VH-VL binders against RecQ-mediated genome instability protein 1 (rmi1). Designs and how they scored, part 29

Target 1, 235 residues: RecQ-mediated genome instability protein 1 (rmi1), of Schizosaccharomyces pombe (q10160)
Amino acid sequence: MNQTTTLSTELTELGVRVQNRWLQSLLDYLAKKHSTGANTTPQLVMQYLVASDIRESTTSEGAAPYIVSEQHNVRIENTMLLQIVRVREIGISIVNQLEYLNDLEELKKLKGQKVIRLVHDESGDEEQNDDDGLTEAQDAVQKGSELKKMCRLILEDSNGQRFWGLERKPIKGIQLSTKLGTKLLVKNVLVRRGVLMLDPNNTTILGGSIEEWDKDYFPKRLIEELKGELSKTKA
Short names: E, the ipSAE of ESMFold2; O, the ipSAE of OpenDDE; V2, 0.75 times the mean of E and O plus 0.25 times the DockQ between their complexes.

## First folded at step 15 (VH-VL; framework fv_mosunetuzumab)

Design k2 (from n3 with heavy chain S105G; at its last look DockQ between E and O 0.58; V2 from the best seeds 0.00; counts 0 for: pae E 2.4 > 2)
Fold by ESMFold2, look of step 15:
Structure k2 (fold): chain C 235 residues (1-235), chain A 122 residues (1-122), chain B 112 residues (1-112)
Amino acid sequence: as target 1 above (235 residues)
Amino acid sequence: EVQLVQSGAEVKKPGASVKVSCKASGYTFTGYYIHWVRQAPGQGLEWIGWINPNRGGTKYNEKFKGRATLTADTSTSTAYLELSSLRSEDTAVYYCARGLYWSSGYFFFDYWGQGTLVTVSS
Amino acid sequence: DIVMTQSPDSLAVSLGERATINCKSSQSVLYSSNNKNYLAWYQQKPGQPPKLLIYWASERESGVPDRFSGSGSGTDFTLTISSLQAEDVAVYYCQQYYSTYTFGQGTKVEIK
């Protein structure tokens, strides 16, 4: 009978179990904007859902079934909906990551102002086989690519439980610039030493963000966080 | 029809506390945030904080932290603002207002209560 | 931390004439991820609570006459009343909701 019940059922088939009060609030808002709420599709709801905090928008049915950090060599067969709290590159030194991020920030600053620069045009770019003296950071900036080897994630479920995920194989779309609050569907994942072992076969990126976490985070606040982490490892 | 009905005017002495109520009707109370805003006589609007009636979470303007307490009772669909250690500068009309938090950000206020005048004088 | 500054503080306009109110934020209220300006306008008549007019900088709330329009982006915003009516005498406030909530100081609109 209810549009809410129909949409909820359809979303559950996609692996997302929405809170009815959240969905009703969304439908009320959309009714202001449109003549009829009858045109609201699961696709449209998903667009708003990925921009939400799943602690408010989804039920515990999509959460982790137990305290993940206490588990070893177990498989979570069910599909979980998770949001990314933090991303860290662990296959590249923090020093090189800071070099990359500082170079990006400096490039952004230069685009915002005129500057007389002692920059010589590139030489040796045609010599791709020879070592040109570039670090991984310098190479990524020059090519306009992401600095990426292997990421460790802090993940959060609808109950607010936080746990680690580790890329066993690179997942396209997970890198230092990935928005905080990005939604993932994770299924059939192995837990080792309290860590979800992620790969492209068990992880689907839905997208989105959490505005409060992501506003002005990359790269400025990430740089400050990495500097703090580097200080602790050197001590 | 969405309505926010606030408790009546209050007269308080300096140092006392006041508790203003905001009774909601015409919508699902736990699906929206309740904000509190005040307006001193002849002056502009000042945001005090919000409460999420679903989970009881709150956020306060730093100016009021330690003095303002926001609560909600879902069984009566009523939100409350309690302001302690009152001073004459706290004389104002206090409004409750409804806002969505279905996104992960902040939202405008689509419905307002009628206001509650709190007068602090000796 | 985001300061909202309105201009002018007071505006006297003849009936049927155009009223223009400016609002400037100390920081951009445009969120690049969704390309929305987190800016609203409210009307407050004497003895009444504020009433929402415009949200997302330019979207008119249901029931608000089409003579009210909002424009601008980033840090500079404008509320326009294309043909002032007697019932439009009020104080108008802009509000940012990009980072918590702050209001402009208000602009009083009067009939000349």
Scores: ipSAE 0.576, ipTM 0.800, lowest interface PAE 2.4, mean pLDDT 87
Fold by OpenDDE, look of step 15:
Structure k2 (fold): chain C 235 residues (1-235), chain A 122 residues (1-122), chain B 112 residues (1-112)
Amino acid sequence: as target 1 above (235 residues)
Amino acid sequence: EVQLVQSGAEVKKPGASVKVSCKASGYTFTGYYIHWVRQAPGQGLEWIGWINPNRGGTKYNEKFKGRATLTADTSTSTAYLELSSLRSEDTAVYYCARGLYWSSGYFFFDYWGQGTLVTVSS
Amino acid sequence: DIVMTQSPDSLAVSLGERATINCKSSQSVLYSSNNKNYLAWYQQKPGQPPKLLIYWASERESGVPDRFSGSGSGTDFTLTISSLQAEDVAVYYCQQYYSTYTFGQGTKVEIK
């Protein structure tokens, strides 16, 4: 069996149906990188898959079986592979979110400046690793998780269909800081008025991102988007 | 062996259009993007855009939006760049290049065509 | 657009000596999620297309001699030719592919 066929089969067992062309392209790259393409595992492929656009990397078999926005009180039994286009927290005021995000941005700037200084000041003085900055960033991320109430997602399937997902119950890993392009497996999900009702029982986070969406988005572009939304609400 | 073979040199008048071809071989044509890059005489490299031959998706440098059109024929494994409303400043060697496709992000160019000289003169 | 600036514009180096080319980006081309620098180096000889030498700032393309190396991160990058050979006479370009695609202006490497 061709390595591609074997891997495709194994990935299918994991609920992911890859396009052969994409898989071949990946294998070519891996062969170039590691000189020995012989050790490609399904797990390794999955690492690249979650970093891919599923519209390009996966088949329509993992897509929504119909137009989701037109469905009401329908359960989709099929396992869908989806990617996150946008995340919105709808349980917290935009103002409070902006406050949080602004603080986070300021912290990042401060850390970035410190890192730049540390790289330039490789002069030998053992100044005390102010581990405080990493701890603050970790605390900020933790605070972000504490601020989470309920998220609304824009999701996209392999066919490029976009639809809403709403957390019915909090899902670990879904928050404002969730990377855009994060991959989800959604199974046996109820659709109400064109919205997927997401919960921990029907949603599995695979991870990853789409670089084009995620690069420089959090928190800077998110802040801008939220400011825009706030201005519209006041008008 | 991966090869990108481009069409021959073109001479055009200002305001005309030019269409350059890039025939790919030695790999799965739909598995990679085709990028277009130009180089004016004695100048650096300028990215024009890319095409995904599989779905026909394209992305353009804003500078070329509205003037550049990228197409691909999967049956012949050939990519095309059409540039309209030609100006003297468009005089350059135009290259096609292969870009990796497995990522949703941007990638470097691993194989290049030999280039096509397009001269725009009155 | 990310602006790439190379230095020097031209470099004359004796055979067997080290050649160093610098490239600076106007903004970081390091992607934090994968910790990769979206930077490539190309060699272009007269009348030829560019040839890929280095990708991800430090990874050598297949078939590229070991004397070529790439280093750097964030905004500052370096291409090093440890021992310049006659066949290395060319123009070298850095490229970012972090956001769209932009190239440095090129560095001409000549034998002294």
Scores: ipSAE 0.481, ipTM 0.808, lowest interface PAE 2.0, mean pLDDT 89
ESMFold2 (binder alone), look of step 15: mean pLDDT 92; pTM 0.940

Design k3 (from n3 with heavy chain F108W; at its last look DockQ between E and O 0.58; V2 from the best seeds 0.00; counts 0 for: pae E 2.3 > 2)
Fold by OpenDDE, look of step 15:
Structure k3 (fold): chain C 235 residues (1-235), chain A 122 residues (1-122), chain B 112 residues (1-112)
Amino acid sequence: as target 1 above (235 residues)
Amino acid sequence: EVQLVQSGAEVKKPGASVKVSCKASGYTFTGYYIHWVRQAPGQGLEWIGWINPNRGGTKYNEKFKGRATLTADTSTSTAYLELSSLRSEDTAVYYCARGLYWSSSYFWFDYWGQGTLVTVSS
Amino acid sequence: DIVMTQSPDSLAVSLGERATINCKSSQSVLYSSNNKNYLAWYQQKPGQPPKLLIYWASERESGVPDRFSGSGSGTDFTLTISSLQAEDVAVYYCQQYYSTYTFGQGTKVEIK
């Protein structure tokens, strides 16, 4: 069996249907990078897959079987591979979100300045364990998770169809800081008024991101978007 | 062996259009993007855009939006760059190049065509 | 657009000596999620298209001699030719592919 076929089969078992062309391209790359192209595992491929645009890397078999926005009280039984286009917290006021995000931005600036200083101060003095900055960032991310109430997602399938997903129950890993392009497996999901009803039982986070979407988005661009939304609500 | 073979040199008048071809061989044409890069005489390299031959998706440098059109024919494994409203400043060697695209990220160009000189003169 | 600036514009080096070319980006081309620098180096000989030498700032393309090496991270990058050969006379370009594609202005390497 051709390595491509074997890997494709194994990935399908994981609920991911890859395009053969994409897989071959990846294998070609891996063969160049690693003299041992022979040792490509499904897990390795998945690492690249979650970093890919599923419109390019996966087949339509994992897409929504119909126009989701037109569906009401329909359950999609098929496992869908989706990617997150946008995340909105709808259980917290925009003002509170902005406050949180602004604090995060300030922390990032401070850390960036510290890193720059550390690179320039290669002078020999003491290893003060600036573990504090990493802990603060981790704490900030943790605080973000604590602030989570309910998210609304814009999701996209392999065909490029975009539709809404709403957390019916909180899903771990879905929050304002969730990377754009994060991959989800959604199975046996109920559609109500064109919106996927997401919960931990029907949604699995695979991870990853789309770099083009995620780069420099959080928190700066998110803040801008939320400010824009706030201004529209006041008008 | 991977090869990109481009069409021959072109001489055009200002305001005209030029279409340059790039024939790919030695690999699966639809598995990679084709990028276009130009180089004015004695100058550096300027990225024009890319095309995904598989779906026909394109991305352009903003500088060339509206003037550059990228197309691909999968049956002949040939990519095309059409540049309209030519100006003297468009005088350059135009290159096609193969770009990897297995992730959402951009990649480098691993194979290049030999280049096509386009001269725009009155 | 990310602006790439190379230094020097031209370099004359004796055969067998080290050649060093610097490239600076106006913005970081390091992606924090994968810790990769989206930077490539190309060699262009007269009348030829560019040839890929280095990708991800430090990874050599297949078939590229070991005397070529790339280093750096973030905004500052270096191409090093450890022992300049006659066939290395060319213009070298850095390229970022972090956000769209931009090239440095090029560095001409000549034999002294």
Scores: ipSAE 0.407, ipTM 0.779, lowest interface PAE 2.3, mean pLDDT 89
Fold by ESMFold2, look of step 15:
Structure k3 (fold): chain C 235 residues (1-235), chain A 122 residues (1-122), chain B 112 residues (1-112)
Amino acid sequence: as target 1 above (235 residues)
Amino acid sequence: EVQLVQSGAEVKKPGASVKVSCKASGYTFTGYYIHWVRQAPGQGLEWIGWINPNRGGTKYNEKFKGRATLTADTSTSTAYLELSSLRSEDTAVYYCARGLYWSSSYFWFDYWGQGTLVTVSS
Amino acid sequence: DIVMTQSPDSLAVSLGERATINCKSSQSVLYSSNNKNYLAWYQQKPGQPPKLLIYWASERESGVPDRFSGSGSGTDFTLTISSLQAEDVAVYYCQQYYSTYTFGQGTKVEIK
């Protein structure tokens, strides 16, 4: 039995349609690493796959079936494998987002996070929403939580088509700190005005990243990108 | 058996261009990147760029961007480096090398061509 | 660019003795997400292309003799030849592949 064919079949059961040339390149590497021929499982291959660029690692059978930006009120029933190009919080002002990111960076440098934690924990068992001048950014830092309301994503399929995704309902694991290149399985998604309407019921996070995109991105390059976006809204 | 066989030595005058070939065999050509590295006489190694033969994508070391052009012909399993506006300091041995691509990261070079000496002199 | 600095520039070692080459990067080449050091070692004999010896800082390429070993993490790395043989006379290069590609300046190993 051909190891490549068996693995491809098993990976398809997991929702991923792998390119044969990519899988063979990976198997050649793994076999060289273990000269006696390592036992390669589909679970091991998935670990490498989520770290890959799906434009190289997967076939177009998992891509969007048409030009998404041209569609309205259409449901994509098939499962798509997508990778996150960018994440943006659109329910919170850019100024507050910049404050949050800068405060997190400063707190890491001070190594005095205990002071902030103690004040928050003494506030206890209710959601803190007071008028003592705390911004949403300051509140998130005090609570030790992610700054999150509603994200808009730039998504990419195996053909390199990029399109918008909008959270209609918060999806746990999607926030400003989500790694670039994170893999998603999206099924039965409504397209409205060229945008995928995402929610926890139609979106499964597989994880991973694209190393060249994500390395050294959060938070410094995100801060610079947000500053650029802010200057355009102020002009 | 993986092999990268390069074209023969070249002698060029300043201002000319050179095109070095690298023919691959023993593996699926479109399943790996081809990198180019040069080595001036008695000196170290300097990365020039890579090409992805499957999709035609390239990346260049900024030092060579605008002067180096990487191409590939999948029908002959051959990669090419063209370097223009040659100067005497471009005298070097030029190597092609194979790199992995199954991840979204950078990789080491597991197989190298024999090298092509390019001499630039008046 | 990540600058790779090797020491020493040259090394004379008696046959059968241990050779040790150091490589230091200007910034960490350890990617914390996968805990891999993006560091390779190459051997280049006179008139030949470089040959891969070590990748991921410590993993020996297939067919490379056991006397070659790599160690280190982050910014400081070492290539060790436990018992130098005549055929090991060469220049040795470290290479980072964390962010593009940069090579050390090389360490020439000779028989004393």
Scores: ipSAE 0.581, ipTM 0.802, lowest interface PAE 2.3, mean pLDDT 87
ESMFold2 (binder alone), look of step 15: mean pLDDT 93; pTM 0.948

Design k4 (from n3 with heavy chain G31A; at its last look DockQ between E and O 0.54; V2 from the best seeds 0.00; counts 0 for: pae E 2.8 > 2)
Fold by OpenDDE, look of step 15:
Order: sequence, then C-alpha cells, then structure tokens
Structure k4 (fold): chain C 235 residues (1-235), chain A 122 residues (1-122), chain B 112 residues (1-112)
Amino acid sequence: as target 1 above (235 residues)
Amino acid sequence: EVQLVQSGAEVKKPGASVKVSCKASGYTFTAYYIHWVRQAPGQGLEWIGWINPNRGGTKYNEKFKGRATLTADTSTSTAYLELSSLRSEDTAVYYCARGLYWSSSYFFFDYWGQGTLVTVSS
Amino acid sequence: DIVMTQSPDSLAVSLGERATINCKSSQSVLYSSNNKNYLAWYQQKPGQPPKLLIYWASERESGVPDRFSGSGSGTDFTLTISSLQAEDVAVYYCQQYYSTYTFGQGTKVEIK
C-alpha cells in the first residue's frame, strides 16, 4: 500500500478525511526536511492538518450535509470538521471586553520591549528571571478564561460554507483568545434557526490555526472589530 | 525530476496583452501552487500572484490586480499568466515557481521555471 | 507590505573567506504559534532563475552545500557563506513569505 493510502485510511479512522493532493504535498515537504519522511505517523499529519485550511486539506465528506442556515430543528448526525472564522463573546459587554483586551495589549507591548532590551543588554549582569512577565501573561490568559460566558462562533466547513455556532454550554478552550482557524469536530449537533447548538458533548477542539487569519489578529484586530461593533450599536 | 518549462520570449506593444505559459512535470500538478514572479532588467524580484491548480483559486499582488490573470490547465499541467494593458515598465523576465501548500498560506519557492522575457516597446 | 532590506548591496570576498549578507524586515516575520521565521534565501546566477538555498530562516534546501547557512529571527537575518567558492558568485535575495511575498533588493557577491 502506498504510504499515502495507508495514512489516509488511518486518518479516516480518526474521523479526518484528507485530500490526497494535500497529503502528498505534506509528505513531499516532510521528505525534504529529512527528519520525518520515513516515519510519518497519522498523529504527525494531524499536527499539520490542524494548522491547515480544511477547505484545502480535507474532503467534503466532513462538511455539512446541507445548507445549515436554512435548517431548523434538525440534528446533523454526521461528524463535521469545522474551523473557527471568528469568535465573539456575547455574554459580556463589549466595553468590558475592550477594557480587558486593551490591558492585554499593553502587557504585550511591555513584554516585547523587555525582550528587545534583553537581547540588546547581553551585558553580563544577573539573569533576574523576570518570570513575572510570563506569569502575568499567563494570568491574563487565565483571566480571559474567567471572563468567558458565552461565545458565538462563525464556523466554516471544508466546502467553505459559513454558519453560526452558539455555545449552549461553555466549551473549554473557546474564548476570545481562541486562535482563528482552530479546528473543531462537531457531531450530533442540533441546528436551530440555522445555528449550531454547541456544547461539550457534541464539540471537540482539535486545535490549530490558520496563520493567515490568526497572524496579528489577537488582540489588536479584535479590538478594532469590537470598537466597530460598538459604534454601530450607538448609531 | 521536477521541471517548470516556460514559453519563449515575447515582444509586445504598449497596451497589448501577453500570455506566458509554464508547463510543469515530474510531480503532481494539483498538489502545489504556481507562483509568478517578475524581474525587471537589473532589478530585484517582484511577486505577481499564485494559483491553486486544483480549484483555480488565485491570489494577486495588489499592484497587479485587474491586469494579471492566472489560469491553469490540469489536463496539460500548464499554468498561464496573462498580463494586460502592458507598459514599458512591464518589461521583465517572468518566472513561474512552485510553492508548497499544506498548512501555511505562504510558502517559499522550491522550483523555478527558466524565465520568459517580455519586452514592451513602442 | 513588509519591506526587505539587504546589506550590503555588493560584497567582494576572497576565495575561501567568509561572506556575510544581512537582511532586515520592516516587520517581524516570526510567527509565534509555530515559532518559525517566514524567510528564505535565494541564489541567482546570471541568466538563471533564482535557486532556493535556505527556508524558514535556517533550514538548508536539499543539495545546498554546508558552507551556506542562515541565521536570525524576527526582523534580522543573516546568510553566511563560510568559505566562498568560485561557483558562489551570484546575487543573493532574501524573501519574506509571512505576509504576501516580498524580496530584498539583492546582494551581489563577487570574488575579490
């Protein structure tokens, strides 16, 4: 069996149906890297898959079986592979979100400045392990998780269909800081008025991101988007 | 062996259009993107755009948007660049190049065509 | 657009000596999620297309001699030829592929 066929089969067992062309491209890359070509595992492929655009990396078999926006009180039984296009917190005021995000941005700037200074001040003095900055960032991320109430997602399937997902119950890992392009497996999900009703029982986070979406998005572009939304609400 | 073979040199008048071809061989044509890059005489490299041969998806440098058209024929494993409304400044060697596409939206170019000189002169 | 600036524009180095080319990006080309620098180096000889030398700032393309190495992160990158050979006479380009594609202006390497 061709390595591609074997891997494809194994990935299918994991609920992921990859495009052969994408898999071949990946294998070629891995071969180039000389490190992993002969030892390519499904798990390794999955690491790259979650970083891919599923419109390019996966087949339509994992897509929504119909136009989701037109469905009401329908349960989709098949497992769908989806990627997050946008995350919105709808349980917290935009103002409060902006306050949080602005604080986070300021912290990032401060850290960036420290890193730059540390690189330039390679003069010999004592590594005071300013572990404090990493802890503050971790605390900020943790605070972000504490601020979570309810998220609304824009989701996209392998066919490029976009539709809404709403957390019926909080899902761990879904928050404002969630990377755009994060991959989800959604199974046995109820659709109400064109919206997926997401909960921990029907939604599994695979992780990853789409770099084109995620690069420089959080928190800067998110802040801009939220400001825009706030202005529209006041008008 | 991976090869990208481009069409021959072109001489065009200002306002005309040129279409350059890039025939790919030695790999699965639909598994990679084709990028187009130009180089004016004695100048650096300028990215024009890419095409995904599988779905025909394209991305363009904003500078060339509306003038450049990228196409691909999967049956012949050939990519095409058409550039319209040619100007003297469009005089350059035009290269096709192969780009990987698996997880990243952007990749380096591992194989290049030999280049096609396009001369725009009155 | 991310602007790439190489230095120097031209370099004359004796055979067997070290050649160093610098490349600066106007913005960081490091992606924090995967910790990769979206930077490549190309060699272009007269009348030939560019040839890939280095990708991800420091990974050498297959078939590229060991004397070529890439280093750097964020905004500052370096291509080093540890021992210049006659066949290394070329123009070298850095490229970012972090956001769209842009190239440095090139560095001409000649034998002194």
Scores: ipSAE 0.492, ipTM 0.805, lowest interface PAE 1.5, mean pLDDT 89
Fold by ESMFold2, look of step 15:
Structure k4 (fold): chain C 235 residues (1-235), chain A 122 residues (1-122), chain B 112 residues (1-112)
Amino acid sequence: as target 1 above (235 residues)
Amino acid sequence: EVQLVQSGAEVKKPGASVKVSCKASGYTFTAYYIHWVRQAPGQGLEWIGWINPNRGGTKYNEKFKGRATLTADTSTSTAYLELSSLRSEDTAVYYCARGLYWSSSYFFFDYWGQGTLVTVSS
Amino acid sequence: DIVMTQSPDSLAVSLGERATINCKSSQSVLYSSNNKNYLAWYQQKPGQPPKLLIYWASERESGVPDRFSGSGSGTDFTLTISSLQAEDVAVYYCQQYYSTYTFGQGTKVEIK
């Protein structure tokens, strides 16, 4: 009957179950932008929702149905709404990942400066090295592509439960630079040894972020986290 | 229509504690954060922290960690600031203010309480 | 913490004249992801709590007269009162909400 109930119903038909308290707060804010407040569509609400923390914005109907870490060889048939807490590349060594991130930072530094360089002799070892001896990191920077093979994710549902997701096949849009808090729809996913087995067929990227998590994260805080992880993996 | 009504002035000695209340009306109490800000006499504004009445989460300015405690009672729509180990420099007007929480980001404060003067003297 | 510095500390302006208050942040408060400046302006009249005037650097709060406007981006911001009225005698504060919450020291506006 009222605007909040109507919007909640429409959003549920779109597959998203918002908390009424969250929706009312958003509607109060949006009412400041026009005299009637009548122009709010479910599509506009979705834009704000992907920028939210789903622990505050959505109900438990989109959450995992049980403690995921305790499950093996089960399938979650329901569609879950999840947010990415962390992304890690596990198919490429941490050392090469650090090289990649450092090279990106050096490239940004050079683009921001006027630089006059000595002319190099073109006949040296550079010419004799006909084989492309670039590391994976150097090749990615040179090509302007993401360094990517296989990511492991920390995922969080609306109840605050955190669990692992592993790319079984590469999912476009999941890489080291993916914003923290990115929203995913995950459906009909197999759980193996407490880990969601993700692929492009069961995972849809909705986008968004959680500002508190993502601000100033990539690449500097990621570099520091990877250095810490490298220290822990030494024998 | 939105109102934040605070408790009355307090006079305290150094080392004591004070608890200021902020009663909300005219809106859904659990749909907004409550922030606390203070203003020493003749000085500017200083943020103390916020509470999310919906889930009880809090965040504090590092200056006040260990001395400030924020709580909320949803049954009475009332937020509380308790400040312990009071010092003379804690003499200030203490305000509660409403902040939006529909975003995952920090926000401005759209409604303020009338303020509570806390005086710390021997 | 992001330090907010206002200038001037005080100003006296004749009725109907323009008043201009500047606010500078020690770090950018522009978030590139949403292209918003996390800056607000508050008015505090004598004996009253602060009142929100401007948010997102340039958006006027409902019920605020159109003589108040905000501008600027990144680290440099301005509050302008295009035609000062008697009821505008107050202290004005800028506030960043990009990373926690910090306020400028305030600018007292008086009638000349």
Scores: ipSAE 0.512, ipTM 0.763, lowest interface PAE 2.8, mean pLDDT 86
ESMFold2 (binder alone), look of step 15: mean pLDDT 92; pTM 0.941

